VH-VL binders against Large ribosomal subunit protein uL10m (mRpL10). Designs and how they scored, part 63

Target 1, 224 residues: Large ribosomal subunit protein uL10m (mRpL10), of Drosophila melanogaster (Fruit fly) (q9vpl3)
Amino acid sequence: RGKINIQRPKAPHYERARVVAVTQPKYPELPKAKSCFKTRAERTQQQQENPYNEIIAREVRNWLDHSRLVAFFHLSSITADDIFRVRVQLHKQNLHLKSYGSKIIEQAVKNTRYEAIVPLFHSNHCIVFSPDPEKTAALLRIVRRVPQMVLLGGIVEETMLSRNQLVAYAQMPGLHAVQAQLVQTLSQAPGHLIQQLQAHQNSFVQVLDVHAKNQMNEETPKST

## First folded at step 5 (VH-VL)

Design y18 (from q35 with light chain N55D; framework fv_anetumab)
Fold by ESMFold2-Fast, scan of step 5:
Structure y18 (fold): chain C 224 residues (1-224), chain A 119 residues (1-119), chain B 111 residues (1-111)
Amino acid sequence: as target 1 above (224 residues)
Amino acid sequence: QVELVQSGAEVKKPGESLKISCKGSGYSFTDYWIGWVRQAPGKGLEWMGIIYPGDSDTRYSPSFQGQVTISADKSISTAYLQWSSLKASDTAMYYCARSFYDWTELDYWGQGTLVTVSS
Amino acid sequence: DIALTQPASVSGSPGQSITISCTGTSSDVGGYNYVSWYQQHPGKAPKLMIYDVSDRPSGVSNRFSGSKSGNTASLTISGLQAEDEADYYCSSYDSSSTPYVFGGGTKLTVL
């Protein structure tokens, strides 16, 4: 949609359209039933008709393909000015802060080795990319000043690391130590690491749910 | 071993130009800001400005904007503070210092360069 | 252009604890956790003692601690020693008029 961009700011929401399907009942004396539905194929095709989602998903895949360091964060409420300052500080260290919708991330990592990270992005999130894995220490030093950004985990040299493993990686003094850490991480089952990342995210969601209930009733009931 | 080494003391007359230096060693010079801090005799610390050598991004205190030039040469890990025309009021000790987070903390300091401007 | 207020002088005896205050506004000390403290001995360059309100650089004694309440940051020195006699400066990020500001400095005398 490159020709009339300015004059066409919004695309029609085809997913909200409905088609009236008329069924013929076996007994014609009964009132004719009407149904509104879209087939699975029609819904899938309508989603695929948004070319901008695929363009942005391709951008995310390019970042993943060209970054040797990827870090995932939960992002709490933060002002535009504060996040801009953080973005500038990160950029000085060749660290690139990006935010994408969860649907875009799902499309980007679908059919890749990283597809299991999708549940991490069902809440407010951001991602930091860098071509330089040695910048992990600089990344953690910068985000220490940003309590609104909570590290969930990351990917270093195509290997998924938990929060604690990424912190340990950042504290390694040289190339040989870095290689040793990656070997140790690679010896663990990938599913185990993903479960650790998902458990951390689920714990945070539970904290938010408790907080929301406190604000509604001004007293949180006990739960397990 | 992180070290900032500044150039030697200078004695100048009003109207003369001057360029003092601050050489960093023992760290990645382009990954840190270099700030300049002034201290007039018997007075407190006064922030002048800061530079990021990796891209030459430079920020000045409003009090020093247009009065001094801050620059850096990353090939020799050296930052500079320069005056086109010195005034007697420029008599002070000048410190360079390193910061990871722009100007919000200055973790290593040079030994200082004393600049005396008198007729 | 001193935006942060410090007492001109503070005194203490060896072994005592002393506190130096640094008062600003909501646009500097009150609004951000980017307060640093510097120690300067006569004729020497300043040394970073505290950053981010309460963090100590490596090599700084745990006798030095920092805190903040509202618009006032504090440097506390416990177990006061003769070598602590120096000028102390606070600094903070300032979102309003300048990005960085120093306090006027406090002379600590160990009697």
Scores: ipSAE 0.517, ipTM 0.749, lowest interface PAE 1.8, mean pLDDT 79
Fold by OpenDDE, second read of step 6:
Structure y18 (fold): chain C 224 residues (1-224), chain A 119 residues (1-119), chain B 111 residues (1-111)
Amino acid sequence: as target 1 above (224 residues)
Amino acid sequence: QVELVQSGAEVKKPGESLKISCKGSGYSFTDYWIGWVRQAPGKGLEWMGIIYPGDSDTRYSPSFQGQVTISADKSISTAYLQWSSLKASDTAMYYCARSFYDWTELDYWGQGTLVTVSS
Amino acid sequence: DIALTQPASVSGSPGQSITISCTGTSSDVGGYNYVSWYQQHPGKAPKLMIYDVSDRPSGVSNRFSGSKSGNTASLTISGLQAEDEADYYCSSYDSSSTPYVFGGGTKLTVL
């Protein structure tokens, strides 16, 4: 009796095959398991719905909304100790150094006026916040000496500024100083004008007087 | 105009205590560090220490740690340098100076206080 | 500890250019070291002349310039004048427990 090939059993007799075919339980097609292949986009979206990320994103928004000075920096191989040192110096000037993940930043600024900053956060970065735009000069001076912190740009008084524009802004005299100078200049202007106008009049009168005196002297015949 | 005005010359004996002052004006006193520098007669400048009046953060040179006390009263824009017990070797000119935010340079200096310690 | 070495004295004639050197120790290498220069006339407080190696405060003459090569910083005074006769001190900042270190000072004599 030939070895029963258990791997390829001979087809049963046609009658048996028919009975088997009719008696085979029609199992409902198992619902095609929706391939849980959540698209990378869906997984990213689900990861974004972490309640914790939302809280942090809200914090970032709060900082952005309450800050009149925001500066963005790239960080290049900086140690925790170096960051701490810089943070302490900045903190004394009411400058707050924060670091957030790129995804958190993206979530925080989505559908806001700050959405344009997202491209700045492709690598390791930090943000400095301040309620005082007058601290821009202090900020730049402190970080200038930290080669690991590269200024990318910032926001001052709700205006996005490039690196160069921030540097220029920091070099400007404070608003109050400028206002004071303007007031001084304006207050001096009328006085100077009056002086100039009076000087001309006085000079003219003097010239006329000299001319009059000369004419009187010419009319007095030298009584030989 | 930024100005630092120091207290007048002092003549003391060894063992006496002393506190000298440095008053800042013309700027936000709490936003800048104030440093103290010693200069013995005919000698060079010696860094002593520095204080941030805003929060009284104080840093000392190792040579002066425990030898002097640096303090500040922000309410009157004044920094202090004090000794509990003077030595003859403390005879020197003492300068206060304003430092930038990150201790990089001393941009404004007081006129100096001469301290003479003699028996 | 950072130590800065200066020549004890330098001299020049009016109109000449002179240079004062300030050499740091090898431990200064790799740190955030920033060099400043101070001028001190007899009986007067020091005056900041140069900061951040080469930057000049407002009001300081352009005759004063600073540079650095390796571990040596230099103060150059061009067009030497009688009023330049003074002691000059270099200083360095290190983000350590000792923010400032001064050099030993250089006496400049104008002949």
Scores: ipSAE 0.098, ipTM 0.637, lowest interface PAE 2.8, mean pLDDT 84

Design y19 (from q35 with light chain D52E; framework fv_anetumab)
Fold by ESMFold2-Fast, scan of step 5:
Structure y19 (fold): chain C 224 residues (1-224), chain A 119 residues (1-119), chain B 111 residues (1-111)
Amino acid sequence: as target 1 above (224 residues)
Amino acid sequence: QVELVQSGAEVKKPGESLKISCKGSGYSFTDYWIGWVRQAPGKGLEWMGIIYPGDSDTRYSPSFQGQVTISADKSISTAYLQWSSLKASDTAMYYCARSFYDWTELDYWGQGTLVTVSS
Amino acid sequence: DIALTQPASVSGSPGQSITISCTGTSSDVGGYNYVSWYQQHPGKAPKLMIYEVSNRPSGVSNRFSGSKSGNTASLTISGLQAEDEADYYCSSYDSSSTPYVFGGGTKLTVL
């Protein structure tokens, strides 16, 4: 039932007036959160620090710390059956699809090198974790056929990569040294968007050139 | 260099058991699904089921659930289709084919195994 | 049961273009972009010609193209050649009963 004050004024009565004066003060004092108590905003902040959320945030941190591949996706409307089928197919490739609330993600990455990912989770999202970075190509093949999942970026070998950088990594041959060099080059200090695109193109070409040059040098002996 | 090689033609009588094979080569066998497709003489293609050899997860068409058993041995890169008791209506060409997902295209096909069941 | 509907036959002359339709429902062709087309010559295994509605595998002629509108997918073959004479099957993801379903097949005759 709704609280509607329909209380009628009671007729004056000496006995009733006496009882009211004794048991109820003329001006009721409302407790203030100003002194020893936290403000409404502070109470709301304390409620946001739910112990349950802290436990899940620790789980997310554990996934981040123990996964050599982490991929971030925007998730459009998708049926429960369809996402379950995607999750099963990913699991067969040792790829683990997880969904967490944005506040939990924020708590998990706060004061870490990964804090920059928080803006990616202000809309509907999901994350794929794997201990095996070689599964990046398999991940992209699976997700290519799920238009509701849009790749935003990821983390490979503790290095944050944009969507284009992650796609480039997936296209590299399975040469660990070349892949490690590509990751290092792609993770260069942030700069202008145009500069980042140019650096990416130059770095990819350079990695390919180094590989080709090393193959040629092994085939044709150097003269003294 | 991806290849699926199926076992040879079989001639059986009704009530007999049968197991036919499909051996994959030139790719990572445990990273792809193997599907089975039936084609009765002069008829169209019928999807029977599919198996993921890495964990033996198997899915059947409702029409073939309980009629056949699909299995795989990942140590020898071979998938199998088996009947406990053949019927004359099982006379058909049987194809195995590879798929990356259980719901997508069959990209490479075996040559087919002809199974004839007659009295 | 015919899961996806195709015409039983279609015919054309060398150099012409023909189109083969494949009609389903919103739970298969209409709901998803996982339509494939297969070519089968007599006595041979099927060959994948188109996947994901409009993509061609390596080695498939660009005379073959695929499209989709609503619940109907189409395979178009341009510049018909005698070797195109074959049976053509469409296939789709099916969310309602099985992950895979085939059409009834279409016999293409090149006259």
Scores: ipSAE 0.035, ipTM 0.531, lowest interface PAE 4.6, mean pLDDT 78

Design y2 (from q35 with heavy chain R59E; framework fv_anetumab)
Fold by ESMFold2-Fast, scan of step 5:
Structure y2 (fold): chain C 224 residues (1-224), chain A 119 residues (1-119), chain B 111 residues (1-111)
Amino acid sequence: as target 1 above (224 residues)
Amino acid sequence: QVELVQSGAEVKKPGESLKISCKGSGYSFTDYWIGWVRQAPGKGLEWMGIIYPGDSDTEYSPSFQGQVTISADKSISTAYLQWSSLKASDTAMYYCARSFYDWTELDYWGQGTLVTVSS
Amino acid sequence: DIALTQPASVSGSPGQSITISCTGTSSDVGGYNYVSWYQQHPGKAPKLMIYDVSNRPSGVSNRFSGSKSGNTASLTISGLQAEDEADYYCSSYDSSSTPYVFGGGTKLTVL
């Protein structure tokens, strides 16, 4: 089994350091008070309104709004050099690895249809964004060699997908339009009709079960 | 089917310039690195360098830095290995090979280009 | 400029199991799981047989397996066949000099 595991990494090559510096998120500096004296109202206002968090939350919203592919990962302990090399490799595929605090994620997705993702960020996490959903297969090929990054799920064409659904999407060959239609079909369960929702879920499960069984039958030879 | 097709054998004299090619097909050329590997007659494999055609990012072995130039033209899915001035010691088989990472396995190989440099 | 040590030759009989070693240091084979093995028949391009220490590409016989212990990676060929007669090269990521390095190669003879 393959792993991306640079245990004692060399310093990054100059060219790679340049690429990664360009791809790293640039956080704006917090505005500094010109005076240390403040009224109680001003102190309360500044405590409630953290300008840093709102600026970064706006950045997260922009990434969500402009990305047709968003993948969520749990991130185990990994060295700065290892994550840096992963980020460079992802960037070459137009995949942008970002890390944000849970509070910033919550603030960014509050009162949006993506609020359901907040529980995914209860522990260490990172997010990969891309304008190109066809890069899902490339993303999973890169990340499968990074055991510290565990796929939790994602959003493709504004549709939330579980881990298994996203893996299935990546493995299905076909035209982009066909894949987008499949994603839409999976999310078109009619509103509050429980019976129809269960029928839709069962149909989807059957499709995935058939796909999984086909893959299992094709992969009969055990790699020993 | 993934395929790398290299240019034909070359016979050159010392001091001449040379540019050999490696054309990829059957995959997204800009999503993979192309590495160059040298094999002198009767000897082992030597890694020369690698290029990412999507942005022309290159990395060379210290032994070959300044001795050769690696380039790519993504519009025709072709990578190149070039010498400004050949030496007799450049006589070797040259392979191109594809890699998804710049430091890992070379999964598909070209058929090789034999370069003979003699006076 | 060969950084990884392989035996120059190894021999076996049909049906036998043989092992080829590839020894480096903590800056290459010992430090990382980016070890690959290539098979080269005379006059042909190398073929990837093993990557990431022990993974086999599609189309490679399950008779070929890879492992690593400390600074030494090993390629094992079980049920040796005449067609396995070839040169075998290991490779690894190298943090100390070049990012990619080959072993000196091992000639396998099937007797």
Scores: ipSAE 0.020, ipTM 0.518, lowest interface PAE 5.2, mean pLDDT 78

Design y20 (from q35 with heavy chain D31E; framework fv_anetumab)
Fold by OpenDDE, second read of step 6:
Structure y20 (fold): chain C 224 residues (1-224), chain A 119 residues (1-119), chain B 111 residues (1-111)
Amino acid sequence: as target 1 above (224 residues)
Amino acid sequence: QVELVQSGAEVKKPGESLKISCKGSGYSFTEYWIGWVRQAPGKGLEWMGIIYPGDSDTRYSPSFQGQVTISADKSISTAYLQWSSLKASDTAMYYCARSFYDWTELDYWGQGTLVTVSS
Amino acid sequence: DIALTQPASVSGSPGQSITISCTGTSSDVGGYNYVSWYQQHPGKAPKLMIYDVSNRPSGVSNRFSGSKSGNTASLTISGLQAEDEADYYCSSYDSSSTPYVFGGGTKLTVL
């Protein structure tokens, strides 16, 4: 009886083959675990859906939406103690220093009007928030003394400003001061104009009177 | 106009308590730090400490920690420096001064209060 | 304790330029731009002359200028006048245990 070729078994008789074919258990195809075909990008995106990150992202959005002053800083080799000290100084001025991861910031500003700020967060950074845009000068004064904090830019009254523009803004007089000056200027303008107009008229009348008097004196014949 | 007015000169004996005052006007008292500086006769300026009247956050120089108490009453725009028990070595001129936005430079100064402690 | 070192005395003639130095450490003058200068006349309260190393408050003469190099800050008074005769103190932020520190003071005499 020839060596049973275990590698190529002889096809069974057609009747047996039919029975075997009909009795073969149809195992449901194991659902192709969609998880094995997720691209690295999709996996990274799913990892980003940490409920905790969403909460923090929401917090960041809340800060952005309720702040009239937002300033972005790069941090260069600053100690925790130094940060704390700066934080205390800022806090006294109702300026709130926060630090968030770049991924959190990206998530927070995605599909919002703040999306343009994402490129500013490539390295170690912090953000200062304030409900009061008038505190810009105070902010810059405090942080300018800290060489480890480098101003990158900010948002004031919903307007994105460069570093130079923020500095310029801080040097401007407050809105109320400007308004007061404007009102004063406007209130003085009519008075000054009237005075100038009247001055010319009065001068003209005086010149005419002098001329008239001189003519009258010339017409009085010296009655010798 | 920003002004700091301090209480008058004091003559005390060793062991007595003392509280001197500094009243601020012409600015928002609660938004600026107030510092105290000691100057002994013929000596230099010594930083004592500083207070933020808005929340009474107080910081002391290590040399003065536990030796004096700095406080503030924001309702009357007044800062205080006090001793529980004076020493002869406390004889000095004491200045209060306002710090601009932080606890660094002092831009406005009181006229000073002379404290003399003698037996 | 961080100490700021100043010369005890400096003198100059009217019209001259003089410089007062203030030397600290890397944890104060060298680490931050929190250097200020004060002028004190006899029997008077100190007056802020320079802040943030080189800035002048309103009302301070442009004859007064400040600079910093390394751990040394300098106050320069140009065109020296008799009225400039006073004690001058530097100050700096202390990043350690003390919020703020003064130098020992410099007596300026106008000859």
Scores: ipSAE 0.020, ipTM 0.584, lowest interface PAE 4.0, mean pLDDT 83
Fold by ESMFold2-Fast, scan of step 5:
Structure y20 (fold): chain C 224 residues (1-224), chain A 119 residues (1-119), chain B 111 residues (1-111)
Amino acid sequence: as target 1 above (224 residues)
Amino acid sequence: QVELVQSGAEVKKPGESLKISCKGSGYSFTEYWIGWVRQAPGKGLEWMGIIYPGDSDTRYSPSFQGQVTISADKSISTAYLQWSSLKASDTAMYYCARSFYDWTELDYWGQGTLVTVSS
Amino acid sequence: DIALTQPASVSGSPGQSITISCTGTSSDVGGYNYVSWYQQHPGKAPKLMIYDVSNRPSGVSNRFSGSKSGNTASLTISGLQAEDEADYYCSSYDSSSTPYVFGGGTKLTVL
């Protein structure tokens, strides 16, 4: 926005300013090019961290803080009608299916004990939350009929569990079994459990790649 | 064991009201849907509707919507099928059956309730 | 009165294999993998034989198998036995109107 400056004469002022600029030996040449590069990178980073994402990240943290059961799923292509019907059936069991962007999940879990689960969210994903850990069996019964949702692992009573551990937990009846499971899980190093979850994700990706290759090979010999 | 037990046979006149029952046992009644299926004498199966006893969410076939009312009482693990005014064409065997989803298989069936409507 | 299309009757001899078809549209059988098959003996309630196209409930003989190709689902009964003589009904999810629809039924006669 141009403002008029009638109090400053331009001709002698411009000449003086140019002399001062030329006689600044302290500043190295081409500071503008370096500043422009850094400014663009910084602006790109700031744009990715918009205020709306922080609001949603706080929502995710609230779900994590108030849920005693959290289950992580890989989500393949699914119709809006099918996911809606699954969401309705889950809601009837006090199970809440949520989908958030990977960056939002990363922002939600940074500086928390669950930060290491971020690699699980590099592919398409969804999360199921519940205040009731006894609903794990109901969750698995519902999801077994949704091949597009593949269980990766979860958190029960603030304890991280692999897929196999969650399946085992679902088969245990009552409060005593929960306490036994927690004692067993606490005897494991957290780093070891996190490594198991990451290895599972890598194995799943490899299986998908092999399956895609096999389907392409089957389509090639197709006789009409 | 999982069991659905239906109320006994009914003989009614046209214009009368009727309510038949289906009691579930051996499973968590509020975790499964209860569907109703009609079979007219010598005819095939017709899906009427389905209810989730936990919250009374109900879905009807267009052919039966407004013609019947489906309800449930979760405190006694019982689902109901009701007519406000019976017609002779309502003469049929009525089955209740359990389903995990409202669109999937009916895995356990009641023995059936024969409803005869005649003057 | 809207129903999936099944043959009215099929017949076979003991030890043979028979197949019962169930034809719908892309809004039911063709669009989804929620096809079930029921067996009904005279005077009895139907019994679930197959669900989700090809899965068998506990206690159902492995002589019963299900498949689907396009808009047509099929129930195959191998090693036919006299006890298999019954009415058979298919069913499917229906996205266009009612959430569930039955086929017209097929009477299986065993010699």
Scores: ipSAE 0.374, ipTM 0.698, lowest interface PAE 2.8, mean pLDDT 80

Design y21 (from q35 with heavy chain D57E; framework fv_anetumab)
Fold by ESMFold2-Fast, scan of step 5:
Structure y21 (fold): chain C 224 residues (1-224), chain A 119 residues (1-119), chain B 111 residues (1-111)
Amino acid sequence: as target 1 above (224 residues)
Amino acid sequence: QVELVQSGAEVKKPGESLKISCKGSGYSFTDYWIGWVRQAPGKGLEWMGIIYPGDSETRYSPSFQGQVTISADKSISTAYLQWSSLKASDTAMYYCARSFYDWTELDYWGQGTLVTVSS
Amino acid sequence: DIALTQPASVSGSPGQSITISCTGTSSDVGGYNYVSWYQQHPGKAPKLMIYDVSNRPSGVSNRFSGSKSGNTASLTISGLQAEDEADYYCSSYDSSSTPYVFGGGTKLTVL
């Protein structure tokens, strides 16, 4: 039969519902607790923490532990439909776009090797996770068409990389062993990486500030 | 470079089945959508549907939903457009074209497959 | 499917400029910046000339430019040449029914 006699919801809501089903994250298996007992200090801190925040922080740690590719983005104003479409395209490449509050990220990475990333999340942000580091090139190709997502840096094979280092990694030929060694070589001291990422973020924020001031000095504000 | 090569012209009778092909080369086939566009003789372009070869997800125009089947075989970088039972009104030029997203531009086009259905 | 509205024909002389309009609604042309333009010579496959309203692919002459105002997108061809004689189709994302829709096409005649 040619026609299907079912009610189809309006395209944006229909696509949003379909994409939510398609892009719904597969939660990785949570690692077993290392210790059978909590120390007094651990119990005291847990009692002071918001239970909801701890649950989400645990989710973030699980994503970090099971992802061989993590990319950090500044996210400027974007419509729900546009981010939804980006999420769908990313999901097709086993790339998982997630957004978490800065406080939750800080809680998740506290006392881990990734604690240095916290300053990147003081403004609007999102993170892309993947178990497949070979998808770095696909990730960069997808976000190239999304000017609202600005790459800040990331983590590949447990090594923190700047924006330029991630771009270089994406251009590598394709043997995983060679890629792992190159990531190790491309990675500089963590202080240098974080300084570069913060400088880029600060420069971007300054550009936005200048733009906002220019709009305020205009009697007719410029549209987006 | 990037190219899409379509199968040759077809002459069929109403009620017959048909499957035409579109083979991609010069790029990662599973990273792009392949859309199908119909052009009836002397008429304009009509978007039929699109497929993502990496997972075989399809989207169809309401006008073509249930009338055609779009499929792909990623092992040979080929997409297909299929009819179970052709009608005279299916007489048209059929183009395949590549898109990065299912709603964005069709950047590279096949040469077209002319399908003629007559009794 | 809802087709975007284009004039059936437009004409110009060599060296002149012409503009082809493409009118939709807020659910397609007006709501999104995903407007493309295609050139089709008789018997040939369409060729992408403009994407994302105003961007040109590599190899497309800078004589071709795109713009949008409200629900209407426009393709402008400056310095008309004989080889510009072709059919031109606009397209857009369509949030209301199908993810992609074409205009009815415009025949450009260079006299």
Scores: ipSAE 0.091, ipTM 0.582, lowest interface PAE 4.9, mean pLDDT 79

